Miniprotein binders against p81326. Designs and how they scored, part 25

Target 1, 226 residues: p81326
Amino acid sequence: MLHFGGFIMEINHISKILEKEREEYIRNKVEEYLKQGFSKDDAVNKANQSWRTYIGHRIQDVIYNLLKKFLKDSGLKVTTDKALNNRNLPEELDKVKRLIAINYGEYLFLPDADVIVYKVENNDIKIIAIISVKNSFRERRFETTYWKLKLKESPVTSHIKVFLATPDKDNEISYKCPNGKPKKMRIILEYELDGIYFLKEDFEETEKAKHFGKIVEDIIEISKKL

## First folded at step 11 (miniprotein)

Design xe2
Fold by OpenDDE base, fold request of step 13:
Parts: C-alpha cells; structure tokens; sequence
Structure xe2 (fold): chain B 226 residues (1-226), chain A 82 residues (1-82)
C-alpha cells in the first residue's frame, strides 16, 4: 500500500464513492426524464445509458485529479489533451503540446493523451509519461499501442512512457491466459506499452501490469532518470 | 451556477455515505472522514478537516462554493454556501 500525502490509495474507497455517485446520478437523471414526459421504464433505461457515457469521462477526471494531487509534492505537473485543445495556450502548455507531437511529414498530430505528466526544470519542459484511460475496450482497442509505437520512432519522443489505466470491469484484459486461452488484447497491450494499471483488485499482476496505486511511485522513479 | 450544482451533488453523496456507514463509533467516523477526503480529491476540490473536542468540521471548496460538514453527537449537518 503506497502512502501518498498520508493517504493510502484504497481502490475500495474510490469504488464505493463511484457507486454512490452512480446512484445519485441515476436518481437525478430519472427525475429529469420523467419531467420530460418519459415513462418510468424509459426514464430508467435512458438514465442507465447516460451513466455509461458519463462514467468513462468521470474515471478519466478522477485519474487526472489523483495524479495531480499525489504528484504535486514531487514537483511534477499534470495536464490533459482537453487542456491542450486550444489555439491560444500559455507558453508552458504550448511547449508540452509540441513535445508530444508526432511527425507525419507535412503535418504534426498529437497522440491520444488523456493525461500528460511532465516536469519543468530551468525553464525546460520534459515529458515523462502519457496515460491513456479506458473504461472499456469495445472501441479503439489497440489505438494506444499505435501511439506508443509512433512515439518510439522519434528521438524527441522515444523516452516518453505510455501507460494504460483501466478498471476493466468486464475482465477484458485482467488475465493473460484465462482457462488456458490467451487473451490477445492483454498480451499485446502489456507487450507494447510501458505499463498497465488496474483500478481493481482482481487481475493477474506482472512486472508491467500493476495496481493503479503504484503509478505515482513509478512515475516519480521515471522522472528521476530524465 | 455550475459550481453550485456540483457542490450540491457532492453534498448529497456525503449525506448518502454518512447514512449508509452510520456514526455509531469512532472507527466509523474515521472511515467517513477518509471517504469525504477521497471524494474531495476525486473532484479536484480542496478539503480542510478540523477535529476538536469530539466535533469534526470539514470544509470542501468547489470553485467559489463551499461545503460545510459538521459531525457531532452522531449527527451530520451539511451546508452548501456560495
């Protein structure tokens, strides 16, 4: 159990809070849809569908806030792709944006980067890690690996660690070979990425597949080598 | 305001957590405080906790809105102030 700022990161607390958040969110949405004239059954179904969309963004926000909080004392900074999606950026964020860009000849494009961890030393920006956050793997299953491989192709970006963070509620990547059958997605993601961090307890732990609570320590260690 | 709406939502979650957990002993109180602190962190909100003479006071800052939580004698009072 890693103690950060006096807090033990307990997935159980986060899960409990998210469950209460779900309950309150559903209640509010049901009430909203009832006021719009939907039947009770339709309102519940719509509320549940709304939650499925909401929770994906919510988990990303939670991870951002956790990393921002627990990396602060180490002097590390955190931003998001959303924050970088502006024409006019502060100088610091403009540098961050440029340092994660991938060259496609006449064009530069940004990788998918839900969370970006960087440090500022003597006015120089060093990108440490990109964290991709996925609630489910139904869509864009290997997109994160594509971006990792592209980042490796340039000496400017080859040092950037790419991590995946997920609750993996449907056990899509929690185990490598359940029942003796290889899970292609788990094996490929673990092979290509620098690490996978699970916001759950029930998963196959390896050197690269770890509990989310270890991500802060790992990032700090990486930052010391850059 | 968006901050007020968010603060009210957070306040409701805290109320629900307190009701579920109960306030019957010191261990449960400590657990509730931890949950509130985590909740604040998860929302990127600042949180201050004061414990004095068996009374717990917590302030959560959500933008320009403050959530005041007082726990005393097995009761929780939550006030949202803009």
Amino acid sequence: as target 1 above (226 residues)
Amino acid sequence: SPDLKKAKFIAKIIKDLAEELGLSDEEKLRELVKLIEWLAIMYGAEVEVEIENGKIRIVIKVGNVEIYIEIEDGKVRITVKE
Scores: ipSAE 0.816, ipTM 0.933, lowest interface PAE 0.4, mean pLDDT 92
Fold by OpenDDE base, look of step 12:
Structure xe2 (fold): chain B 226 residues (1-226), chain A 82 residues (1-82)
Amino acid sequence: as target 1 above (226 residues)
Amino acid sequence: SPDLKKAKFIAKIIKDLAEELGLSDEEKLRELVKLIEWLAIMYGAEVEVEIENGKIRIVIKVGNVEIYIEIEDGKVRITVKE
């Protein structure tokens, strides 16, 4: 049983909610496109395409909201890359942004950081973890690994844990050696990253590949060592 | 407002969940309450649940908008208030 501050995460509940959200979203979009003068078939197709784009962001938002809620009592804070993209940042977020930046000589760039977990102690900010959220691995399969390796190159960022969170609906990385054949992507991601967290039940569990429900505990434990 | 639109969307999801699950027994009621709590969390909304004498009251806060859910005698009432 995966406990989030006393709340048992039931993946089935989340999946059911997301399905109802999809149904309602599609209905609303179809109605919108019909009002714009599209045919029923075109409206449905456009709505489905809109959903495919929306769901990627939605999963990220869900994970952010879960972490924000369940890490709150531990005193840990959560932000996103989107929040850091503003020109005028509060001092705290400006510091967070600077502490995750990667040096490329004349330029500083931010890693892909869908969710950032940090703590504030005595006005000092310590970055604890970056969580990359992937709904699909069709594109940029090893991008998270690249950012992990880049963060390791600097003493400023080398301590930052990098996690991958995914529902992995297509079973692209759920198993290491299905049918006796090694899955390159699973093996490399598991080796290079600090952890992979699955928003599903059907996967091969290892020391680094865990159910998403364990991410809160893992982050809290890491935070105590920093 | 964006919050009102979001709240109305959430309210519709709750209605659909309640209709699908039914409210005929205590087990289904408990399941619905859990789903509502998860739904609130997934949207980053605050949720309060009160259960008293067979009546369930749930308040979800979406920014400055509140969703009031009352479940009693196998019926669900949902009100959105800005």
Scores: ipSAE 0.828, ipTM 0.936, lowest interface PAE 0.4, mean pLDDT 92
Fold by OpenDDE base, fold request of step 13:
Structure xe2 (fold): chain B 226 residues (1-226), chain A 82 residues (1-82)
Amino acid sequence: as target 1 above (226 residues)
Amino acid sequence: SPDLKKAKFIAKIIKDLAEELGLSDEEKLRELVKLIEWLAIMYGAEVEVEIENGKIRIVIKVGNVEIYIEIEDGKVRITVKE
């Protein structure tokens, strides 16, 4: 049980809160769709579809806020790829953007980086980690691994840790060999990435597959080595 | 405002949590306080908790909006102020 600033990272509390958010969100959306003239069944279905989109963004935001809070005392900073999508950036963020860019010859592109952790020392920026947040693995299953491999190809970015954070609600990658059948996605993700962090309790823990509560400690430790 | 909308949503979640847990004993009260603190963190909001003489006062700051929570005698009062 990791203690951060007097708080124990209790995923159970987060899960409970998210469940209440879901209930309230669905209720509100159903009401909205009913007002639009949809049937009750259609309203419920549409609300559930809306929730699937919403929860993905919500979890990203939650993870961002958690990391921002719990890394603050260590002097580490957190940003997002969305924050970097501006033409006019503060100098610090412009540097961050440049330090995570991947070279494609005539072009530079950013990896998918839901959360970026970095430190500033003597006006020098060091990128510590990129966290990809995935709610489901239905699409773009290996996109995070692609970015990890691309980052590894350059001495400028090769040191950047790439982590995956997921609630994995559907148990798509929670276990390596459920029922004796290898889960290709779990195995590959764990092999290629620097770590997988689960926002749940029911998963197969390994050296790289950990409870999300450990991510702060791991990032801090990595930061000390850079 | 977006902050007001968010604050109202948070306030509703707190109400729902309080109703589910009940406020009948100290353990449940402590649990509710923890949940509220986590909720604030999850939204990137500042939270202050004061406990005095069996009364719990919590303030959550969501941007320019404040959520005031008072828990006393098994009742929760929530006020959102911009």
Scores: ipSAE 0.816, ipTM 0.933, lowest interface PAE 0.4, mean pLDDT 92
Fold by ESMFold2, look of step 12:
Structure xe2 (fold): chain B 226 residues (1-226), chain A 82 residues (1-82)
Amino acid sequence: as target 1 above (226 residues)
Amino acid sequence: SPDLKKAKFIAKIIKDLAEELGLSDEEKLRELVKLIEWLAIMYGAEVEVEIENGKIRIVIKVGNVEIYIEIEDGKVRITVKE
């Protein structure tokens, strides 16, 4: 059971809900495409394609909402890269944006961070962690590791933990290869990142590769050490 | 409105969960309430649960739209109001 200050999550409930969301989403999209004049087969294919795009954003939203709820009583605040890209930022978020920006000489860029965790102490802001959400590793496999390496280059950002959260439904990094070795992509991600959090039950668990339910406790512990 | 569309989607998910569970006993009823609470958390929606002898009332607030769920004697009634 979940309780305040410690995050003990039952992944079965989240997974059950997401499956029902998928069923209803696809049903609605098929109906929509049929009304647009597509054949049944085309409507189903398009609905499945639409879900693949939607679920990526949906999981980011779920992670944001979970962290926001379960970190608030530990004095930790949560925002997103999309919120930071808005033109008219509140002063607090403007400071968060400047604290994660990466210097490329004449240009400043934000890392691709889906969810950002920070704290405010005596009007000072400290960035604790960045969580990148990835549903598939077919494209931009190492984008997250690139941003970790860039953040390590400056004393202002080198403390920021970079986590990857993934359902990894296609088992691209969950298990060893048939030859018994960990997959190359898994090795690199685990070596470079501060943690990988799986939104599923079955995967090779290690010190850095954990069930997603552990992430709240881990973030709280990190924040205490800073 | 976007909030109304979202609330109706959430309500449909709750209905589907209730139908799949088949509210035959208190254990399944408790499981449904837990699923509804997680669903609200996953949407960042406010949820209030009131449980009285044999009657459960749940309100989920999605922006300016409210979802009312009443569970009594194994029956689930869901109402979405803007």
Scores: ipSAE 0.782, ipTM 0.927, lowest interface PAE 0.6, mean pLDDT 87
Fold by ESMFold2, look of step 11:
Structure xe2 (fold): chain B 226 residues (1-226), chain A 82 residues (1-82)
Amino acid sequence: as target 1 above (226 residues)
Amino acid sequence: SPDLKKAKFIAKIIKDLAEELGLSDEEKLRELVKLIEWLAIMYGAEVEVEIENGKIRIVIKVGNVEIYIEIEDGKVRITVKE
């Protein structure tokens, strides 16, 4: 359990709240679909599908809000890839965007970051970490690994820590050798990334694979070295 | 408004949490307050908690909407104002 800024970082409280949000969300969606003329069974199935899409965006928002709250007193700032894609960027965010952009000859692209942590010292901006949030590894399973490798190739971005945050409810990457057989996805993600932070209790913990409650302390310690 | 809709959703979650816990003792009251504070943080909302003379008052600000929560004698009253 991590106590920081007067609050205890505890995954159980977050999980409890998200379950209540799911129950209310699904109830509201079922009523909405019934009003549209769907059968009860169809309304329930559609509500569950809607939740699976919604929860991905919700977890990203939760992580952003938590990091913004708990990193503020350490002089660390937080933004998102969505904010960086706005056409009218303040000078500070424009610098952040340029510092994480990857050059592909005639084109510049932002890595798929979701959440970006940085600090400002005398108008110098240092990018500390990017956090990719994944609910499922069904598609684009090694996307985060690709972006870490690209960031590592340039001296401007090679210091940037790349983290993955996931509930991994389906145990797609929770264990290295489930049933005695190596799980390629977990092994490669852990090898290439700087850390994997699980929003659940049941997973194989290692130096790089940790409970999500450790992320704030880890980011603060990294920032002290930059 | 979108802030009012969000605030009403948050208020419903608080009510559901309170009902599940059953506010029969001090331990459960402290747990509910902690859950409300986490909920506010998860929405990036400002939260203030005041405890006075056996009464707990919590204000959550969701944009231009305020959620007022009063807890006294094991009962929870929630008011949403735009």
Scores: ipSAE 0.796, ipTM 0.929, lowest interface PAE 0.6, mean pLDDT 88
Fold by ESMFold2, fold request of step 13:
Structure xe2 (fold): chain B 226 residues (1-226), chain A 82 residues (1-82)
Amino acid sequence: as target 1 above (226 residues)
Amino acid sequence: SPDLKKAKFIAKIIKDLAEELGLSDEEKLRELVKLIEWLAIMYGAEVEVEIENGKIRIVIKVGNVEIYIEIEDGKVRITVKE
């Protein structure tokens, strides 16, 4: 059994492991596509595209597993939007789903929340935070800020912290003022969200923009105030 | 089983990590153990580490499949058992 305080989270370890996973994943996919009759060049291209789709889901799963592991001893529970979209939910998860739903008149929708952190006290459920996981910020750059703003509109959900977790490999939001000019996407995301957590070392750290390793401590502190 | 496929993938990653590090000293050995522990956590798998006089035994539980890693004298042996 690993103790929460016995390990220092280092982004390099996660990144190194994901690099090895990519190499093995691509080797396996190339082999698979070659057996299907594709040329070597086509098999490699298809394998790389497959990885780009897979890595987004993989990072979500990694974040879920890390939070579940390291928040457990603090009495905090973790679930996912995928788990909440099951039609036959356990009573506890059905309550979590109802507590984050956003009202659009006659329709109720869940925010785009990849990972949800909550606690249970005296049979009451309190939603602590949602974490949106983004690998890229192409055309849907401000989706997470939209959900934060919608959650702020209701007293039932206004307390919920909204975090963004990202490797940001292409440096789309890593710095506030690269080359002396403000980067609109970084400035707005940092202003509107409760925190941005980077799964890499090379970024401009601020009060809200931090290494991903800090997220567990931050969530625990927030939970104590709620 | 799907757990067996996942466990074999994890085992291959561990083998690749060990080969890249080249377990030539205690610092690299500690680094490999840390990487194995993080790998298990990243998959939501339970991991147990036992260290006894120059021998490290690690068990990763992937559902009903177990990965046994033994590290001794700079050599890594990995067994996957359903």
Scores: ipSAE 0.800, ipTM 0.929, lowest interface PAE 0.6, mean pLDDT 88

Design xe2
Fold by OpenDDE base, fold request of step 13:
Structure xe2 (fold): chain B 226 residues (1-226), chain A 82 residues (1-82)
Amino acid sequence: as target 1 above (226 residues)
Amino acid sequence: SPDLKKAKFIAKIIKDLAEELGLSDEEKLRELVKLIEWLAIMYGAEVEVEIENGKIRIVIKVGNVEIYIEIEDGKVRITVKE
């Protein structure tokens, strides 16, 4: 348990809160759909579908807020890809945006970067880590891996750590070889990425697969080496 | 107001948490306070906690909206103010 600013990052609290959020969200959505004239069964189904979309964004926001809070005292800064999508950026964020860009010859594109951690030293921006947040692995399973590999190809971006954060509620990547069967996705993600951080307790821990509570410490440690 | 909607949602979550935990002892109260603090962090909200003579006062700032939480004698009172 890491103490940050007097708080022990307890996944249990986060999970409990998210469960209550789910319950309240579903209740509200069901009521909304009922008012729209849907049947109870349809309302529930639609609410659940809506939740699946909502929770993906919610987890990203939670992770952003957690990192922003717990990295603040270390002098590290946090932003998001959404914040970088503006035409008029502050100089600092414009530099951040440029420093994560991937070269495709005639074009520069940004990796998927749900959360970006950086530091400012002597007016120089140093990108420390990109955190990709995934709630499920049904689609774009190796997208984060692709971006990691692309970032690694340039000396400008090769130092950037790429982490995956996930609750992995469906146990898609929680274990490497459940029942003796290798989970390709877990193995590849762990191999290619700098780390996987789980917002859950029931997973196979390795040097690269850790509890989300360790991400702050790991980022701080990385930042000291840059 | 988006902030008001968020604040109201947060307030409901706090209420639900309080109901689930119960407020029968000091340990549960401390746990609730901790959960509220985490909830605030998870929403990027500022939180202030004051404990005086068994009364707990918590203020969560969600943008321009404030959530006032008072816990006393095993009861939770939540007020949302713009």
Scores: ipSAE 0.818, ipTM 0.933, lowest interface PAE 0.4, mean pLDDT 92
Fold by ESMFold2, fold request of step 13:
Structure xe2 (fold): chain B 226 residues (1-226), chain A 82 residues (1-82)
Amino acid sequence: as target 1 above (226 residues)
Amino acid sequence: SPDLKKAKFIAKIIKDLAEELGLSDEEKLRELVKLIEWLAIMYGAEVEVEIENGKIRIVIKVGNVEIYIEIEDGKVRITVKE
């Protein structure tokens, strides 16, 4: 039972909705590909490939919308790295961009930070946390850890909490020692990151590995200390 | 419009959820309302729920498009209005 601004979070609701979205998405895509002249088998295969790409962006959008809604009452603001890469930035977001950018000699880049939480006090902007959203850990398994380490290198960004949010449906990081075998990826991610938040119920909970519903409370508490 | 397409997709999901759940008792009805509320939040849409005289009215605002959901006697009626 985890509170989201007076709203009790049940991970099953999100998962059930996403499964229905998948069914309708696949149906619509198959129809599109059939109209383009593909065979039924090809249309289904292409629709499934399309969904794999779509679900990654969809989960990011879901997390953004949840955080935006449930952090608003605490005076916290939420944006994305995609929004910060737009050419026409409001003054506030331009400041956010400058505060999170990482220097690489002649070049300045934003970290891969799907969702960014910040606050504004007396025209001063403080970056609270970034949340990396991962559906799978097939490649670049420690990408989020790299960004945490880079942010730690500068006194202006070293306070920023780096979180990972994942459904982890394939159980790639859900347990430290499944079947008695250590999972290097889970152990290193948990060690280096400030937190891992699971969008499912079946995982090994620790001080850093928690249900996604705790992320709002954690971010609010961190913001009070900054 | 993009908002209309999104609203129609949401409405279809609501129909599918209601059909799968089978609104035979109060517990399943409450579950559907919860699912609709979460669905709206997941799209960043505003949602209002009103319960009056055994009738549930839900309005989801998707940009300039509104989805009206009425639930009464185990039946769901959904209207998308631009």
Scores: ipSAE 0.792, ipTM 0.925, lowest interface PAE 0.6, mean pLDDT 88

